# Designs tried in a protein design chat: VH-VL binders against UPF0305 protein MTH_811. Part 8

Target 1, 155 residues: UPF0305 protein MTH_811, of Methanothermobacter thermautotrophicus (o26902)
Amino acid sequence: MKGSDALIMALRNMAATLGVYDLMEVRVFLERSCRFVQERYRAIYVDAYMSMVVDSVLDLKAGFSGTPEMDDARYSLRDALKRLDEINAPTIVGLTVLYRTYVKGEPLHPPGTPFPGGFEVEKKDGVHYCPVKDKQSDNPEALCDICIARQSPLP
Key: E = the ipSAE of ESMFold2; O = the ipSAE of OpenDDE; V2 = 0.75 times the mean of E and O plus 0.25 times the DockQ between their complexes.

## First folded at step 1 (VH-VL)

Design k2 (from k1 with heavy chain L100R Y101G D103Y I104Y L105G T106S Y108S R110L; framework fv_canakinumab; at its last look DockQ between E and O 0.25; V2 from the best seeds 0.00; counts 0 for: pae E 12.5 > 2)
Fold by OpenDDE, look of step 2:
Structure k2 (fold): chain C 155 residues (1-155), chain A 124 residues (1-124), chain B 107 residues (1-107)
Amino acid sequence: as target 1 above (155 residues)
Amino acid sequence: QVQLVESGGGVVQPGRSLRLSCAASGFTFSSYGMNWVRQAPGKGLEWVAIIWYDGSNKYYADSVKGRFTISRDNSKNTLYLQMNGLRAEDTAVYYCARDRGYYYGSGSYLFDYWGQGTLVTVSS
Amino acid sequence: EIVLTQSPDFQSVTPKEKVTITCRASQSIGSSLHWYQQKPDQSPKLLIKYASQSFSGVPSRFSGSGSGTDFTLTINSLEAEDAAAYYCHQSSSLPYTFGPGTKVDIK
């Protein structure tokens, strides 16, 4: 079995075990994680992530049949798992990150997510751009190196 | 390597003000939240304040609210603590500590690197 | 605020012996509990993160366990260089708080 297929199967199996309690835990985790984020962004981030998590879990439970987006040029799955562990991410968050990154080929922040300075995550010509991608290069807690998004070009 | 160097400590009388600085190097300063943590002589650790990576958010311990102000200059890789209305109980070694956390909120926070500290003594 | 307590306050231990330090939180903090080591006349250093994860460069003899309200730091075989104060810290909610510390001396 190809690695990408194995990942999808593993994520499906994992998703099958998740329930309402796990979603509640995600909410708690996100609210806590965003406690130092400016108020004007906090609700946006929390809601965006919750929606992302819910959609991911539902997709997997429903039997996602899309084509995996794993790429050898991307951050390795192994290292991604390690990073998720290092930041003590809940299982359901880890699942979501892996699903979006390696299966769906989507950024960890959806397009339209705002950032300070009047910037936002954008999708142009099929490529996702993030205004803060390169600002996290030496942050061991950041997941930006896992994220498929590219650094937004200078205005 | 990550380096944090505190300065500005000294002996002051109650009611006076003092400004501490913390010079950071060896990492992208603007990517990390920063903290002040103090330790009274022979006592434990007490968290004082935190400032977000871009200075957009600040939080303080109740013991220093209204008297202390945390700030930073990312262009100078420097963290500051303005201490006004100093009290005897503010006597302590003050440490700057880097806050390790995921940018824009998807991780927990902790103090992964500390400076050597600067001593502040408040006495009449 | 979340109050952390530690036990014992002080422990004198012979080298190569096992050391156990407990930290208890006044309410559940999940795994948002961290351990710091502070040697005499030095600044604190991160030792264990998220209850059980060793920080970079930490010897394997150090380990952490626990969740919720009860946490444990274990030194499997004490070395002379391990003489220090150990503090637990919670990052679950503001304000950040520390335990009172446990001093470990070498006999």
Scores: ipSAE 0.024, ipTM 0.631, lowest interface PAE 6.0, mean pLDDT 87
Fold by ESMFold2, look of step 2:
Structure k2 (fold): chain C 155 residues (1-155), chain A 124 residues (1-124), chain B 107 residues (1-107)
Amino acid sequence: as target 1 above (155 residues)
Amino acid sequence: QVQLVESGGGVVQPGRSLRLSCAASGFTFSSYGMNWVRQAPGKGLEWVAIIWYDGSNKYYADSVKGRFTISRDNSKNTLYLQMNGLRAEDTAVYYCARDRGYYYGSGSYLFDYWGQGTLVTVSS
Amino acid sequence: EIVLTQSPDFQSVTPKEKVTITCRASQSIGSSLHWYQQKPDQSPKLLIKYASQSFSGVPSRFSGSGSGTDFTLTINSLEAEDAAAYYCHQSSSLPYTFGPGTKVDIK
């Protein structure tokens, strides 16, 4: 639980090395990941994710001082690092995932991110719910296994 | 328990039409894509068509484009294949298969559960 | 269209011996390669997903490996009940395609 101060400092140091080319890497990564997503949802999904990445990097560059929420994480930091390395995630993607999961305690898809059928990521009674988490566990390129959200109940 | 049951197969003359049904139970049908896969007697498997979970997208093998139409009724948990202009080479056992694919994201698609199949014979 | 080939076409194998089946894709498909077993007079059943992940209820003697264009299904100690046709399937792009199948019989 209390190794989080070292994590925050490591993330700040990593963020200091990031620039506009790293943001281009995220967009390229998402274009590959979205090749089967219905066209009308791709732009919305990419924009939401890019906004989240930019906000995360700016928070870290500004010297974010908040207390990490490590005790709510469902995935150990060691396992998350292994997973990110296995998928060869761009550095900025990995940084964003670690920041949101272990420092902010927020899901990898922002609340309100639209999914086909009117589903979205929701927060209810302190718990985040994702409509697609269980279906993504078999996807070699998905990061849902390290996301703090639980699967939404199926209709 | 996931169960898929095809029906509507039979013997028909070339050029005629036939409609296959696949009844689904044991899972939330409206959350899954569905496929038709066929197997000619003594031959291998051939993918025929896919329909997205909400019916928004449909794709077909080149061998059936313009002749076959895949559809679904999520209120009845039923998948359909309308087969027009049938030819001798359409003779096969037709399987419906549940697509593991996801509503969102770039996940790959695989056929995790299959029905028992229904035989379509096109002969003069 | 992505073409899958399988080798061998047919294999007659003594029980308890190792069986190896290969599948080759005409272009890279990453890990989007799945294996199905079809026993005589039965519908196909999913065996291995995403090249190497066992599907629920599949005996541990079945394993898969590979990525890109070259994939292998292995049965490490053949049982009599494993006599079947085995098909690889790519889901990297539409149209989805299957390999031509490998028939495995007991010697």
Scores: ipSAE 0.000, ipTM 0.538, lowest interface PAE 12.5, mean pLDDT 79
Fold by ESMFold2-Fast, scan of step 1:
Structure k2 (fold): chain C 155 residues (1-155), chain A 124 residues (1-124), chain B 107 residues (1-107)
Amino acid sequence: as target 1 above (155 residues)
Amino acid sequence: QVQLVESGGGVVQPGRSLRLSCAASGFTFSSYGMNWVRQAPGKGLEWVAIIWYDGSNKYYADSVKGRFTISRDNSKNTLYLQMNGLRAEDTAVYYCARDRGYYYGSGSYLFDYWGQGTLVTVSS
Amino acid sequence: EIVLTQSPDFQSVTPKEKVTITCRASQSIGSSLHWYQQKPDQSPKLLIKYASQSFSGVPSRFSGSGSGTDFTLTINSLEAEDAAAYYCHQSSSLPYTFGPGTKVDIK
């Protein structure tokens, strides 16, 4: 068994233990993480992220029918686990981050996530772009180092 | 070389107004959020206000809400604090301090460079 | 608002001795805790950011540790130039708040 197979089995087992109260915990975590985001964008971002979290958990609980592929993210899986522990991420947040990055190969902020200035996370020619990735480079609470997205080109 | 230079402080009577300025140089001013932090004589530091890099968002300490207004002019690399309805408890050295400002994804949220401060004394 | 407390309020230390300053938050702030040094009649200067990361140009004798609610600033071997007030600052939530400060003096 490849490491991605072992990972998805672990994530499926984690997802099986999660329920409604875990969703409440992740909303609290996201509100804290977005505390300085303009109110206009905060609500949209939180709702988009919660939808993505719910979809990830349900996908894993339903047994995921796709072929998992490990992402080539900057962080190794071991380093990513260390990062999640350092910021005391809720289990459901950790599950979502690991699933999107190392199984699905999708960014932590879903495509279409809006940011101030009229920019969005987008996928173009097989590559995911985020408008704010480089601006988080020195923030130890940011999970951008785990994310597969690249910085959007400057206008 | 990042430099921040405050001006506009002085002695004023209660109820009057003052406008403080902070002249920035040595960096791209329009890329950073800016803060005002004050310190009463012999006391500790107290955060006053923040303004985002583009001026689109502002927040104030409860003690100054409705009386103080933070603003910036990116074309002049200058930060301002308009202080109205001054009270004795506003007596302090006022520092401007650079912060990346919170734009979703900015990495700073701390005061990496400070000006030298300008003294505001509110007394009769 | 998040309240920060520091201990001790004041300490007078012999040169080359180790100095430890503690900052405690009224609620968890993750790693969003920063340390500043302020000498008399001077502006504050950033020493340590995000609990444990040294700011550029800061001597290696300064180090920070902690997470959540308990944070420590350590000066491994106090030099004369380190006589100053030290403040912790949290950026986890607005309003930003500072600890009351710890004054370090040389014997």
Scores: ipSAE 0.012, ipTM 0.558, lowest interface PAE 8.6, mean pLDDT 80
ESMFold2 (binder alone), look of step 2: mean pLDDT 91; pTM 0.933

Design k3 (framework fv_canakinumab)
Fold by ESMFold2-Fast, scan of step 1:
Structure k3 (fold): chain C 155 residues (1-155), chain A 123 residues (1-123), chain B 107 residues (1-107)
Amino acid sequence: as target 1 above (155 residues)
Amino acid sequence: QVQLVESGGGVVQPGRSLRLSCAASGFTFSSYGMNWVRQAPGKGLEWVAIIWYDGSNKYYADSVKGRFTISRDNSKNTLYLQMNGLRAEDTAVYYCAREWLRFGELSTYFDYWGQGTLVTVSS
Amino acid sequence: EIVLTQSPDFQSVTPKEKVTITCRASQSIGSSLHWYQQKPDQSPKLLIKYASQSFSGVPSRFSGSGSGTDFTLTINSLEAEDAAAYYCHQSSSLPYTFGPGTKVDIK
């Protein structure tokens, strides 16, 4: 079996065991991460992220397998797994990160996430661009190094 | 080149007010959180207040809560600190410092500082 | 609030000597610990961020290490221009706090 097939099977098997309590663990994790921001910004971010997580889990439970988007120019799957372990990411967060990055080829910043200066994640010629990726590279908890998005080429 | 220039310091009597300004240039001011940090003569650094990139969130050290107000005008690239009810213990050089505030997190450092402005509170 | 303590409070060293400064936090702060250098009559300047990452333009003789509650700043071979006060700073939670500082003087 190819490693990509093994990854998808592992993600589908884990998704099958996840329920409402695991979703609440993600919400608690996100709310703790955002505890020093105003409630209205926190609510928007958390809700957008939770919708993305739910969609990912439901998609995997529905039997979607896809073709993994493995890329040696970014974190290898091995290094991504090590990184998630280092930050003690909840299982459902790890699943979402791996699913979006290596199966869907989609960025980790959820839709509706506001960015300083009014900039947003945009897609141009098949490439996703994030306005804050380079700024987050200095954050020890950031998962931007796993994310498929590239830094926006602002003047 | 990133530059932060404080102004507005001076000698003032206890109980009075003073407003400090920090003029920013060389970067997109509206993308960064801003902080005020003070240092009493011959003493160490003491964090005073923070304001988010869009002005929506503000926090203060307990020693200044209720007396100081941090604000910003992104159209003028300027940070402010309104200081009311000044006390002798507020005597210090006040620095403004730039901070990258990640959405949802306050896990960053002060990469650039101004030259400071001296505030002396004495009778 | 998170309290930071530094050791030593003062150190006088000869040129080329190794200097080690320690910062301890009252509770775990992960790697959210930063080091600043302040020369007499000057503003502080960022030296090391997130415990071990050098800020741009900082000489390679400066290095940082540690995580959780115990952190160290090392100057491998002291130069005359390194005579300054050194402060640690935690950004793990508000209110942000600084250590009391370590003064490094050259003999």
Scores: ipSAE 0.000, ipTM 0.505, lowest interface PAE 14.0, mean pLDDT 77

Design k4 (from k1 with heavy chain D99G L100S Y102D D103F I104W L105S T106G G107Y Y108P Y109L R110Y; framework fv_canakinumab; at its last look DockQ between E and O 0.04; V2 from the best seeds 0.00; counts 0 for: pae E 12.5 > 2, placed apart)
Fold by ESMFold2, look of step 2:
Structure k4 (fold): chain C 155 residues (1-155), chain A 124 residues (1-124), chain B 107 residues (1-107)
Amino acid sequence: as target 1 above (155 residues)
Amino acid sequence: QVQLVESGGGVVQPGRSLRLSCAASGFTFSSYGMNWVRQAPGKGLEWVAIIWYDGSNKYYADSVKGRFTISRDNSKNTLYLQMNGLRAEDTAVYYCARGSYDFWSGYPLYFDYWGQGTLVTVSS
Amino acid sequence: EIVLTQSPDFQSVTPKEKVTITCRASQSIGSSLHWYQQKPDQSPKLLIKYASQSFSGVPSRFSGSGSGTDFTLTINSLEAEDAAAYYCHQSSSLPYTFGPGTKVDIK
């Protein structure tokens, strides 16, 4: 099988065993991860990510195969798995990150996710832009270095 | 079909303790997170505590932290609330409530079934 | 902690008229807002989940709307049995909180 076919098959097998407990773990993880987010944005962030997680799981359960968008050194599966393990990400979070990155080719922050200052993740001419990617370069716990979005240009 | 029945309420003096129980039936108790919610006489609802389906995590309202302990025994389909250091402000009807959510709508929890409540009065 | 407010505190309404109850959150809670009915001397009962989704067995005259910070419960033709207190509840983040309630009486 192709390398991308093996990944998709592994993700489908993983998704087949996920249920209510895994969704509860995602919410706990997100609440913990968002404790430093400005309070007025926390619910929006959690709900947006929960929706993305649910959609990813449902799509994989339905047999969606997807087409890999990118395969270069910046998006190494080995490095992504290592970082997910380092932050103790729940299995379903790991599934969602890998699915969005390697199968859908979508950024780790959903489009429309609000950021302070009125910025958000946007798509222009087929390219996703994230307003905070460069600010995360010195954060060893951030996953921005494996995210497909590029840094938004200055206003 | 789903039934929740609280017990253990009563009249106690400030500083005393009580243990509330909630007997569950008509559903797989070990698959649901459980909550305590209270209502002071003539007042609104106040969330008190939650416990995960397997007992792994517990969270409390600030007003009861350090004094109340939520627990469960899944082999007996029973939820508990141990209330220590009771104060006049703890006087309320205490409800147990089942936490539920729709997989398709994401993770926001709602309380779909409630018990009849048990009255705790802290006086004199 | 997310504070919920409700308006009005109390209303007395002629049967068959429309009742509107509002709930406002101190910060955005997305759609993580639920509505409960509590009739006199009874336990609360779930009416609306996720801002706008009717719980099973709830009469169609009850509907919910809103997202973010502003939410509305509507009873589009009040019946005598709808005399009750109504509470909104957020489950966006711990600690979970309720609004102070709105009492609805029949004239």
Scores: ipSAE 0.000, ipTM 0.552, lowest interface PAE 12.5, mean pLDDT 78
Fold by ESMFold2-Fast, scan of step 1:
Structure k4 (fold): chain C 155 residues (1-155), chain A 124 residues (1-124), chain B 107 residues (1-107)
Amino acid sequence: as target 1 above (155 residues)
Amino acid sequence: QVQLVESGGGVVQPGRSLRLSCAASGFTFSSYGMNWVRQAPGKGLEWVAIIWYDGSNKYYADSVKGRFTISRDNSKNTLYLQMNGLRAEDTAVYYCARGSYDFWSGYPLYFDYWGQGTLVTVSS
Amino acid sequence: EIVLTQSPDFQSVTPKEKVTITCRASQSIGSSLHWYQQKPDQSPKLLIKYASQSFSGVPSRFSGSGSGTDFTLTINSLEAEDAAAYYCHQSSSLPYTFGPGTKVDIK
């Protein structure tokens, strides 16, 4: 696939087929990813991502009509699709990642998401910054290459 | 450059206590989970304990649970292991090791940098 | 706890030969397996993370593969500086556990 219009149409068609069982599947995926985190921190991470997923699906089902943004994602769309297959991401996770990165130009963790050391995802002068992007370069399950956020300059 | 320097090891009698320290430099200490791993003379590696980046979560190997306490002082970039009720089987080189993150959870999963180790000998 | 076993426990190898070390887990751990090298009287160093990903600065002769319960570390052509103990480590479940180690020595 080429072009933002073709991507949006594909994502809208995918979103039209999604229901409550798909939301349960993505919650299981996220809870597995956070299985070693204490319950209080796990709820913050899981709930933040679930809110992002729900908002993305609802936007697409309602027929997003805004101007697509294509920001500083390192991966091409084709490579992003291969990456999502490699980590065995549920379809709804893949849809959410592609929508936020290639259509909305928003990070995979919303602004205000807390990370180790009291740092959080921030937006400054139109640019999103993540405190852990570079630290995840070696994680095979990390989607930072598909994310528009840049590494925070001074943690 | 990431550096971890252990100290506090020595020779102690059974039943006594020791506190090990690990001084961290070259990275934002408060952003990483930390681990203690030990190695008895001529033996393999044995994981001992983990502490989260903010000190909020701790887990211990069954062999040391109830006797050892892991802690950290992020203002001093220092990791600690308080060892009480020492036994001959605790004789080992103790390593401080930095944990690397899981993307979604921020949980440290593999040990990317290790200290030089400090020897603890428990003998009469 | 998850038990890791390694084979062989000891291997004496001629320089330039290929070395294969196997690590087996008592239950599935996905790709959450990491390999460390420890030279005599030195600290362990990370070689391979998540079964197959080389850590920064590790020579290309080292590679890892596997998933689930069976994992392999390969040294394509042994060099003198590779004489060391090699340990696998699982991060799938607490408590974390290490394999018993494989000692590689030069013949």
Scores: ipSAE 0.006, ipTM 0.549, lowest interface PAE 9.8, mean pLDDT 80
Fold by OpenDDE, look of step 2:
Structure k4 (fold): chain C 155 residues (1-155), chain A 124 residues (1-124), chain B 107 residues (1-107)
Amino acid sequence: as target 1 above (155 residues)
Amino acid sequence: QVQLVESGGGVVQPGRSLRLSCAASGFTFSSYGMNWVRQAPGKGLEWVAIIWYDGSNKYYADSVKGRFTISRDNSKNTLYLQMNGLRAEDTAVYYCARGSYDFWSGYPLYFDYWGQGTLVTVSS
Amino acid sequence: EIVLTQSPDFQSVTPKEKVTITCRASQSIGSSLHWYQQKPDQSPKLLIKYASQSFSGVPSRFSGSGSGTDFTLTINSLEAEDAAAYYCHQSSSLPYTFGPGTKVDIK
């Protein structure tokens, strides 16, 4: 079994144990995490991520395997797990982060997600770009280094 | 540059009320959570309260719950602390402190900027 | 609430010596531990954020380490101006809490 297959199986098993209570935890976590975000972005982020979490859990529960996107050039799975633990992310959030990053090959924010400065996450020629990818080095709690997105070329 | 200036401190009798203000400048006030932290004379730091960027949520230390109210006016770049039912143990220098963190990740915050503090003395 | 303890309570140190201050949390807080310096008659100032990240303008002699429950603030070579109280602070969960502080004096 390939490493990616092992991961998806683990995520499936994890998803099988998740329920309504876990979704509630996600909401609480996200609301807290966004407590000082500007109003115009906060609701968008919280709602978008909640949808991503729900979709991820449902996909995994339904037996979705997808096409693994594990790449040695990316943030290692080991380090990702460590990071998620360090920020005390709920299990369901960790699951979503790992699923999107290492299984689906999608950024932690979908294309169209706005960021301060009039920027947004973009997908161009199959590559995801984020305006803040390389701007989070001072925050070890950030998950940007795990995310598959690249830094947007525009300032 | 970031500036926080507290005011409103003074000497009051037990049971009385006092309202503190913190004037913020040098940054987008409405983008940051704000905190009150106090320090009794010769003692350590004690977190008092936090308020969300838009005032939508507030949390308090147990020691002040039901007596103190944190609020803010983003149009005036001002943070407030309404203190009712003051007790001797509320005597302290009260600091306003800005909470800082990344907009899109993790909720752990740190207090990156502090005011000079304002002294509140509760004495009969 | 998460209780923070610090050690030592007080330390008198000769200039140029290494100073080590520890902070322990009653439960795991990941990296959500921050250090502040407060000089006499001054407001606290942020030194280290997230256990090990130096804040802007902080001299290189200050460093932080640790994760989970045990954290350390280190002053590699103490300067006279470093006489102050040092506090750890956790922001992992509400209520936010501070350690009791460590006072560092210069011999």
Scores: ipSAE 0.025, ipTM 0.614, lowest interface PAE 5.3, mean pLDDT 87
ESMFold2 (binder alone), look of step 2: mean pLDDT 92; pTM 0.946

Design k5 (framework fv_canakinumab)
Fold by ESMFold2-Fast, scan of step 1:
Structure k5 (fold): chain C 155 residues (1-155), chain A 125 residues (1-125), chain B 107 residues (1-107)
Amino acid sequence: as target 1 above (155 residues)
Amino acid sequence: QVQLVESGGGVVQPGRSLRLSCAASGFTFSSYGMNWVRQAPGKGLEWVAIIWYDGSNKYYADSVKGRFTISRDNSKNTLYLQMNGLRAEDTAVYYCARDSYYYDSSGYLGAFDIWGQGTLVTVSS
Amino acid sequence: EIVLTQSPDFQSVTPKEKVTITCRASQSIGSSLHWYQQKPDQSPKLLIKYASQSFSGVPSRFSGSGSGTDFTLTINSLEAEDAAAYYCHQSSSLPYTFGPGTKVDIK
């Protein structure tokens, strides 16, 4: 069996075990993780991320079998799995990261996700750009290395 | 080159005020959170305050809360520390330091990768 | 607030010897611990960020390890220029806190 088929099956099986309580745990995790983010952006950021998580879980539960986009991430799938384990990522966060990066080829923060100062994740000519990716390069808990987005060009 | 230069230190009597400045160059100042850290003569490092990149959020050490105010002017690439009600225990070299704090789900604050040379504040009777 | 403690307070070592400095946190801080070097009459300089990542330009003899509450800074083979104070710093939560420092002198 192809590794991409095995991954999709594993993610679908994982999604089948997830319920509303798991989604609540992700919200708690996100609110704790962004407790130092400016208040006006925190709620918008959390809501955008939760929408992405919900969409990912529902897509997998619906039996998605699209074409995997496996070769955009800095980490191999094996290294990404090790990374998620090292930071003790909640199961649903790990599922979302792997699904968006290795199956969908979409950034971990969806386009339009706002950041302080009016910056946002944007898509231009098929490429996703994130305003904070390089600022996260020294954060070992950040999953930017597993994200397909590229650093936004300086203005 | 990337650098931070502090100024405004001096000798003052207890109860008076001083305003410290930190001039930034060589990087996009408006993209980084900034910190003040102090060090009393012969003692260790003590964190004083942080300000977000856009000035929207500020946090202070309990020892200075209510007396010190951190601010910034991104149009001038300058960080400030307004120090009111100065006490003998505020005597220290004051450093400004750049912080790569985070805006996303990681929530982690960054290391201080760039430091100024410091400015000495002496509070004496 | 999170309290950091360092050991030893002071260490006098022979050149080329291995130096180990420990930093302990009063509660888990994950990997959000950073190490700084401060030479006399100079500003602190970042050595190691996020427990184990070497900052650019830092000699390879410096390394960091640890997670949670226990962290270590190692100088594999001490050089004369390494005589300095070393501080740990946590960025897991505000307020930020520093350890009390470890002074390393050459014998």
Scores: ipSAE 0.000, ipTM 0.550, lowest interface PAE 10.8, mean pLDDT 79

